# Ledger of designs, part 5: VH-VL binders against q54z64

Target 1, 212 residues: q54z64
Amino acid sequence: QFISIQKYDFSGNCKNSSDSASSFEASSESAAICMQNDLLSGIVTNEGVCLIFNEVPTTFIISTKGDYIVRSIYDINDNNCQGGIIENKAIEIDECFVECADDYHGSTYLFSTETSLNYPSNTFMEISYNGECDGQWKTSFNYLQYYIVNKCNVAHEIETHTFSVGCNSTSSWVSEYAGEVCTVEPTVTTSYPIVDNCGDLDNSNFIDYCNI

## First folded at step 4 (VH-VL; framework fv_libivirumab)

Design l34
Fold by ESMFold2-Fast, scan of step 4:
Structure l34 (fold): chain C 212 residues (1-212), chain A 123 residues (1-123), chain B 112 residues (1-112)
Amino acid sequence: as target 1 above (212 residues)
Amino acid sequence: QVQLVESGGGVVRPGRSLRLSCAASGFTFSSYGINWVRQAPGKGLEWVAIISYDGSNKYYRDSVKGRFTISRDDSKNTLYLQMNSLRTEDTAVYYCARGYRSFFGLYRGMDVWGLGTTVTVSS
Amino acid sequence: DIVMTQSPLSLSVTPGEPASISCRSSQSLLHSNGYNYLDWYLQKPGHSPQLLIYLGSNRASGVPDRFSGSGSGTEYTLKISRVEAEDVGVYYCMQALQTPYTFGQGTKLEIK
C-alpha cells in the first residue's frame, strides 16, 4: 500500500495559530479545494520513510491507522527522523484541508492511500528506489516526489519567492521569480540534465523522470 | 543529531593515492549536495569540490581537476573523495560540509561540517 | 575566479565592545534573483568552521542575534554587537555566486 500526498494551489488568507511553531495549523476564509487543475506537486511513498518536503521546514514519518494517516513530526533540525517526536498529527484519508505557513500564505493538501502506484501526467519526478540502477524503479521505489510542469509554486523557505518546474526528455529546469506570482520574467532559470540511469553514480539509487 | 564524520586520511608520499570518506547521519543524505573544503597547516580555508544531491553535477577547483574525483553512495549515506597523484600542496585537514538541499537552487550556506581528517603528503 | 579580500586581518576587542569585519569581492555577488551570495563562517581554535550568516544577512540556525551581516554587491560587513569570550577565532567570508567558491583570507579576533 502506498500513501499519496498531494499539494494544491491555495488563494486566500490564512490565520496561523499564534501558539503553533511546528504544525502550521490553518484556518482560512477560503474553502478547501482539491481540484486536479490546481494540483502543484506531490509525494507517493511507502510507510515508514522519513520525508522532507522541499517546500516546508518539517520532517515526518507516515503510517496508517484505520481512516487516518498519522504524521509523526520531528524537530526541523532532525532530517533523519531519529530524534524526539514533536507532534503526532492524524490526517483524515481523502479529506481536503488547508495548512498555513503564516497569516497570508498557505497550501491545500489531500492525503490518500493507494493499492497501486499512481502519479499524474505532465510532471517532473524525482524517484528514490532500491535495486537495479537502470530505470526499473516502479517495482522497487521507496518514494517519489513530483511537480506539475509550468505551475507556479510558493517557496515556503523564502516567502516572497515563487518558482515553476519544466522538463523534456533530456533536461529539467527551475525558473525562480521575485514576488508572489510567476507572471513576470523569471529572475533565474537553472537547468539540470535528466538522470534516468544511475550508472554514472557510485551505487546510487536515485533518478529523474520527465512524465509528459 | 545531524552529523558528518570524515575518515581515510593519513601520511603518504607524493604521487600516491588516498580515498577519503564522509559518513552522514541524522538527516536525509540523498537530499543534499555536499562539499569538500580543506585547510593547510596554519593557512585559510580552501574549497575543493562539490557534488549535487543526485550526483549529476560535480565541480572542482582547478588545482585538483583530473586528480581528485568526488562521488557518493546514497545507500550507505557516504560521500567519497578519491585523491590521485597527490602533491605536497595537498597537505591539509579535509572537511566535508553540507550544501544545497534539493534541485531548486535554493542556497543556504554550508551549515553542517565534520571534524576533518588529516592528509599529509611528504617526501 | 572571484577574489575575496577581508579587512582587518586581525583585531583585538575588549569583552562587551562591538567588532566589525569587512569583506570585498572582485565582482558583484548580487544575483539577478535579488540575493547576495556571500556567507560568513567562524572557526574557533581547534574546531571545525561553523556557518554564521548566509546570503548576506541571514543568521544560521542557533547563531545569536548579536551577529549581523549587511552589504550588497561588492562590499559586505559582519558585525558583532557585544563580543563575548566564546567569539574568539578566525572569521571567513565566502562567495557562493559561482564555482569555485572562494574564501577571504580570514580575520583573527582576539580578546584583550
Scores: ipSAE 0.005, ipTM 0.443, lowest interface PAE 10.0, mean pLDDT 78

Design l41
Fold by ESMFold2-Fast, scan of step 4:
Structure l41 (fold): chain C 212 residues (1-212), chain A 124 residues (1-124), chain B 112 residues (1-112)
Amino acid sequence: as target 1 above (212 residues)
Amino acid sequence: QVQLVESGGGVVRPGRSLRLSCAASGFTFSSYGINWVRQAPGKGLEWVAIISYDGSNKYYRDSVKGRFTISRDDSKNTLYLQMNSLRTEDTAVYYCAKDRRFLEWLPRYGMDVWGLGTTVTVSS
Amino acid sequence: DIVMTQSPLSLSVTPGEPASISCRSSQSLLHSNGYNYLDWYLQKPGHSPQLLIYLGSNRASGVPDRFSGSGSGTEYTLKISRVEAEDVGVYYCMQALQTPYTFGQGTKLEIK
């Protein structure tokens, strides 16, 4: 079973949404705001995989428990998730919801489970392997994360700062913009080579895939 | 426009306590992890602690574990470092520093905004 | 804990000449996502540190193109192609792969 976490663009007014974003939000209303045309990025992981991300300085496992997807958080130095759980964070499966950072910036999320691997087209994907990495990633991956190419994302670094992701067969890039929209010239573009063969880099079991 | 301002430093005796504050402006404070980094007189930079954007995760260098507590009050856009049982080795300029994040779900990297620092002197 | 070692600890250069600073980590900083979690900072005299390079080779906003970072795994280099007077200060590498985050000892760059 796969766990899918999707991040959607929130095109509404977050100030007004803060008043209505409560424990009483309706499931039909929340489902309406997670539309495919607004999809920005996502993660797909196998259930029970130990994941390390330094966005929060912690290690975690994502699993399913009843009607919830649970993120169990461990110390970042526990790279196999065998130590004590620091915290459990639960989110309701198949319920679209909004998180507002302030009056003007927010993100919409949907957590779901899938019996088959699904990922969108026109994406840049980074794929992690649990064991050997030999190009059979669809049956052997740990997790993958993707960004819809050429979509404008609100960066949390500065509230008027945005970014977009692009790729081709040889490289991926992230373009940063100093405005609220990605229609001006980027102030910084950072390029990375496409790593399409595992083991090309020491201590790496990760590959990139430009899915356009 | 984006800035961090530290305060609360001073001169104290070993074994005493001190609370540092870091006031943020010009960015969405609640969306970022913030670090404390210190620098002893004439010495290099030394990472002290980090608090995650949602306040649920806190990590410390070993020499301050159990003595220092990092916390945040997002309603006031302020970061704190409660320093208990101070030692002479804690004498330093203390900076708060904001994490840089380029892609939302990639690991954090780079501290792109730093305060001016506040001086803590633990006199013998 | 990951130990970061810089060399040289100090260097003096004539304006317009190149400068090179090395940084070694006690273990690989290459993450499973394929990126190297090494940052470079500059602290000018009397100033707070400022970010120069992140993820091994990416220049931070506002950093001149005469600064470049390279390396992978355990060996990294910061190069300044033509040193200017405003480049004087102490340069630090830092690993961001895991907590506790650790800095190198610093390299002091002086103008002759």
Scores: ipSAE 0.012, ipTM 0.485, lowest interface PAE 9.0, mean pLDDT 78

Design l42
Fold by ESMFold2-Fast, scan of step 4:
Structure l42 (fold): chain C 212 residues (1-212), chain A 124 residues (1-124), chain B 112 residues (1-112)
Amino acid sequence: as target 1 above (212 residues)
Amino acid sequence: QVQLVESGGGVVRPGRSLRLSCAASGFTFSSYGINWVRQAPGKGLEWVAIISYDGSNKYYRDSVKGRFTISRDDSKNTLYLQMNSLRTEDTAVYYCAKDLRFLSWLPRYGMDVWGLGTTVTVSS
Amino acid sequence: DIVMTQSPLSLSVTPGEPASISCRSSQSLLHSNGYNYLDWYLQKPGHSPQLLIYLGSNRASGVPDRFSGSGSGTEYTLKISRVEAEDVGVYYCMQALQTPYTFGQGTKLEIK
């Protein structure tokens, strides 16, 4: 089975933060809402894969236990999840919650499970998979990350930055903006070719996919 | 402005440890892979290690495998290089350098933003 | 590992004259996607390296058009159409096709 982690835009506030240092606990005074039109990005993974979330200063492994997804948290400097587990956090399946970077900036998350691989359209994706680099990745993928094209994403960093992602069959690009909004001209736009053949890149099974 | 700033260098004896830091600002740090590149006095550039944007892939030159560990803390816009069992041949200026490629689990392209470097001297 | 070899190791050029630096890889850097995974860097005296050219022939942001990269497969060339005093430094090619990333040994450009 697959675990889906979806990140949604959050326009509320985080002043009523959790006492925990964990980034995945509910920490907002606004009700969590996971509206499809606010979906920004996501990860689809198999159980047991070592992950780092862009927003979370930890590495973790995700597994399913009953009606919960369990995140096993490792030290930030243990980026391969082979050291001791620092903490186990349980997240209720299909429940929206808010994760806060500070009192004013946060994102809404939804964790779910699927028996079949499912991912949204209008996305730029990077896919990791085992087996042959032959395009038949859906039966052997490890995990994939996607960004909804033309949506404004907020980076939870010391300085607030935003970005949007675009792609077509031959190229992907990112437009980066100073501050909290993507409504001004981007400070930089960088373009990259789509790489859909992984055999010649360090014998690794990673590909780009523009799912438009 | 886009910047990378290294720190943590110093003078140590063989067999000791140092932890280098690289602080990033002015770009979406969490979306890019970051390299460590070193340069011994009067010598050329030598690639050391890379970490992918999400931390899922780490690659090292053979001479530092098992001794050096690359890691990142995106909430602090900071990259680390933990250097254990230091040897005289590790003496160099250490640069962190941002990958050009957005959202790559693998090294894909060159390095478009470099720090000013931090000096590591390993001497007996 | 892919071995990168540069030539010449040093050259001295009068301002306004052209300069050419060659880079050879021990195996092809041409990917099936049609791109050559070869970058060029300049390190000015006392400064950090800076990216000049990526993917064989693309100028990095802010790089003057007097710099050009060409070549494919195992043979690459960096050309400066008219050398200026600010171009002094050591030029490196680097392959980005596979890890470990490997640099050429460097080419020192001096002004007469």
Scores: ipSAE 0.032, ipTM 0.568, lowest interface PAE 6.4, mean pLDDT 79

Design l43
Fold by ESMFold2-Fast, scan of step 4:
Structure l43 (fold): chain C 212 residues (1-212), chain A 124 residues (1-124), chain B 112 residues (1-112)
Amino acid sequence: as target 1 above (212 residues)
Amino acid sequence: QVQLVESGGGVVRPGRSLRLSCAASGFTFSSYGINWVRQAPGKGLEWVAIISYDGSNKYYRDSVKGRFTISRDDSKNTLYLQMNSLRTEDTAVYYCAKDLRWLEFLPRYGMDVWGLGTTVTVSS
Amino acid sequence: DIVMTQSPLSLSVTPGEPASISCRSSQSLLHSNGYNYLDWYLQKPGHSPQLLIYLGSNRASGVPDRFSGSGSGTEYTLKISRVEAEDVGVYYCMQALQTPYTFGQGTKLEIK
């Protein structure tokens, strides 16, 4: 069984919780909506994998319990999830919700379970192997992360900056914009060759895949 | 296996030039940024320069700006450091070091493969 | 430029005992993406440097689990839970948040 985590565009507001300086929640005026046309990125993982979310920086392990997916949150500096659990968050399967990193910066998420490996088309994917790096990732992957290509993403800690991801069979790229929309010329575009053979790297177990 | 091999070091007088080379094998050279890092005799590590995988971005420590030029030739799987107007304080072992991976379009992190180094001695 | 300061500058430990090395940066190494751009390297006598930890706390491939990195912002720690003879050498922290990348002055670990 796989766990799918989908990240959607969120244009609402986050506010500091009265409980803690490091605890943030969506404002009561903000509704969580997980429309497929707002899908930006996602992760597909096996249970028990220690994961790091770049734009909402938490280290966590995912497990299932009844009708819930339980996300056990660790300090971001605990790269192997061996330290103390900071928080356990029970997330109802197929429930759309907002997670806030700080004031005004958050994302909309949907957690689901799948019995077969599913991932959307028109994506740039980065795939982590589970111990062996032989190019047959679909049978040996640890987790995979994807971005919907040519979709405008908000860089949440910099609200006025956006980016888009693109790829083809030989390259991937990120175009960054100094604005709230991706309709002006990018200020910088960074390109990378597609790394599609793990055997090329001694100290890396990741490959890239352009799923167009 | 992944390997970096430096060459081109030697003994020169102040004001002269040297060109260092770093030959790469065992990985897709064109996919990675590569650093030059130096270490003076009995001293600590000192970062010198980096070139991005596509050659479009080059950065240097202040003391070598205008004197050193980093470049790459992907057809030869080779990195270069052109060192002009050498000073006695440039005396060091020079290492080339490969970036681990570009993580999700993030800035470079970790230098996972290092060469054995090539020695540059600038003496008056 | 970001200044990196390590303490202690030298450390002698008995095999099997723990060791801890601190690294302080003159400004925060926490990026907006949530990662701390701090690496740890080990240079064994007569050898090239080798990567131990990247992005603050991630152990490099082949590095034993007795090594761990922690910290955030301006304060970082490298811990060795049980020091072994092969761990002798000079340890360096390095910030990779912005160029020029800068190393700490190094901490020499010796066996008693």
Scores: ipSAE 0.006, ipTM 0.439, lowest interface PAE 10.4, mean pLDDT 78

Design l44
Fold by ESMFold2-Fast, scan of step 4:
Structure l44 (fold): chain C 212 residues (1-212), chain A 125 residues (1-125), chain B 112 residues (1-112)
Amino acid sequence: as target 1 above (212 residues)
Amino acid sequence: QVQLVESGGGVVRPGRSLRLSCAASGFTFSSYGINWVRQAPGKGLEWVAIISYDGSNKYYRDSVKGRFTISRDDSKNTLYLQMNSLRTEDTAVYYCAKDLRFLEWLLRYYGMDVWGLGTTVTVSS
Amino acid sequence: DIVMTQSPLSLSVTPGEPASISCRSSQSLLHSNGYNYLDWYLQKPGHSPQLLIYLGSNRASGVPDRFSGSGSGTEYTLKISRVEAEDVGVYYCMQALQTPYTFGQGTKLEIK
């Protein structure tokens, strides 16, 4: 059983939220809808894997209980989920909802479960795995994260800063833009080499995959 | 192109304060975590503090905790280190250094890829 | 705090010969996400430090391919396949697994 966490573009105003936590649940009738063409990034994981999620700055393990996905939250400095649990937070499966970083900035999320591994095309992916490389990462991975390539993302807290992710067979890159929209010419681009097989890092169990 | 420039160093007596600045240019300052690293005369590198891209997380080495405060002003593309209750052992060249990874996502990522030229702090009686 | 120990502390090499520097950590730097949080830096005389290798084995932008990093857990190695005159300086390993981030004591590379 796989758990899928998808992050979608959100163009609403979080200041209208009455929650002290600056969040609200989106219904099928709300303006916050999780549609595939608005997908920006996501995570696919097996249950029980320790994850670090800095957009909601926390360390957590995910499990399922009935109609809910439960996140067990650990201190942000606990990088292996070995310490005490700070909080357990339940999220309804297959329900689109908004999480606000502040009064103005937020993201739309969808948590779901899958019986088979599914991930979108046109993505740059980073994959953590166990065991043999040999093309078996799909059956032995711990978790994977992806960005939809060439989609404009906004930095929380700063409305005038945006970025996009790209990749090819040899490299991935992040292009930064000074404005609220991703212009044709970025102000800076940072490139990283693609680690696309087990031989590239002698003692590490992760790979990059440009799924174009 | 991408550049960090430190300023604010000087000579002070023990117990006094200094405020260091680090001016950034050529990259989206608000999207990166920034470190302060120091080097005492003839000694090795010593990490001092980090501030996350959004300013929500701040970490310090134990010997400066409670005395130093790291902060940022993204509207001015500037990082600060407020240094209070200075001690002779704080004498060093202070560098600011940018994290390689743009925005911290699922996988935390480090690698200080851009460094300033440093500013010298001398604490002597 | 995680303690980083480098060896040797000083190394003299004839140009064109290989060099190898070891770095050991007091605890594993391999995170559950599969990454080794070990970086290598070079400080040339009179210059600011510069990043050589990040996350154990990834070469930083602009760093020549004669530099390579390897290792996992508590033992790491930086190798220079053919030392050039411009490689003179002090090499540092640094762990970024947990705060406070800690550097090794440094290895001085000199040309004979």
Scores: ipSAE 0.013, ipTM 0.524, lowest interface PAE 8.8, mean pLDDT 79

Design l45
Fold by ESMFold2-Fast, scan of step 4:
Structure l45 (fold): chain C 212 residues (1-212), chain A 124 residues (1-124), chain B 112 residues (1-112)
Amino acid sequence: as target 1 above (212 residues)
Amino acid sequence: QVQLVESGGGVVRPGRSLRLSCAASGFTFSSYGINWVRQAPGKGLEWVAIISYDGSNKYYRDSVKGRFTISRDDSKNTLYLQMNSLRTEDTAVYYCARGLRFLEWLPYYGMDVWGLGTTVTVSS
Amino acid sequence: DIVMTQSPLSLSVTPGEPASISCRSSQSLLHSNGYNYLDWYLQKPGHSPQLLIYLGSNRASGVPDRFSGSGSGTEYTLKISRVEAEDVGVYYCMQALQTPYTFGQGTKLEIK
């Protein structure tokens, strides 16, 4: 079983006042609320694996319990998820979670389960996998993270710095903008070679895939 | 507008108690861990405590363990610091600061939002 | 606890000149995820602290590009390429790798 987390753009739809603390429980909406917005990025993971994301200062396991997907968070120094759980966060399967960082910027998240590996087209994907680097990532992957290419993403919660991701067969790039929208010349564009085989990984279990 | 506003400071004698509040607005309070940081007059910054986004995990500096209790009421978008058995060395401006985020895969952003502080003076 | 040591404790700079502040940790701040959990904060006189740099080298929103952070492991540097009058204040490094979070003792920057 696979767990899918999809992030949709909710900017411009956030409240004129601060988001209520009680809204964390109350803002669970039907999947349709998420799906009416632009898909920006997502993660697909196997149930029950220990995840270490570069963007998160903790390790965690994602699993299912009844009608819920549960994220179990472990200490920042626990690279194997063998220690005690620091906290659990549960979210209903196929419910849309709304989160606003301020009066304008926000995202919606859809947590779902799938029996088959699915990922969208027009994406740049980073794929983590366990065990030997053998090029068979679809049978051994730990998680994959994707960005919809050429979509505007919010880089920071409080004040807008936005970014977009692009790729082709040989390179990926991130363009950063010093504004709320990605319509002006980027402040900086950083390019990286596509790492599409295990020999390029320098003892890491990551590959890149431009799914265009 | 994203902001944190502290209140509850005052002048108290040693051994007494104060409860500080930090009111959050302009963001989803329940998604963030929040810190208390203090600064004695003319001295440097000193981290005091943090509470996780769901209130289940709390960490303190050693000198306040057993005397201070951090808590949150997400229905009121408010963070608290209950300060018992106050000592003269607890005299400081107390800031609340937004910190750790345990929701989703977003990167750590430092303590990116700070209040203006509330002053606690412990004197005889 | 991780101990943070800053140097110098004070510096006086002519406007337009560069400034450099060092921060040393008693143990490595490099996490297995590849990030260095060191932040830089500025406190201007009479103001609350403000975030300048997070995770070693990332500028916080609204921070001018004349500020840069570098370093890894136990040695970190904050550089201001061209000091302006508004940069006066006390600069603090802080480790966020583990609790208790710990600040350096602070570096006071003054204009000559």
Scores: ipSAE 0.005, ipTM 0.493, lowest interface PAE 10.2, mean pLDDT 79

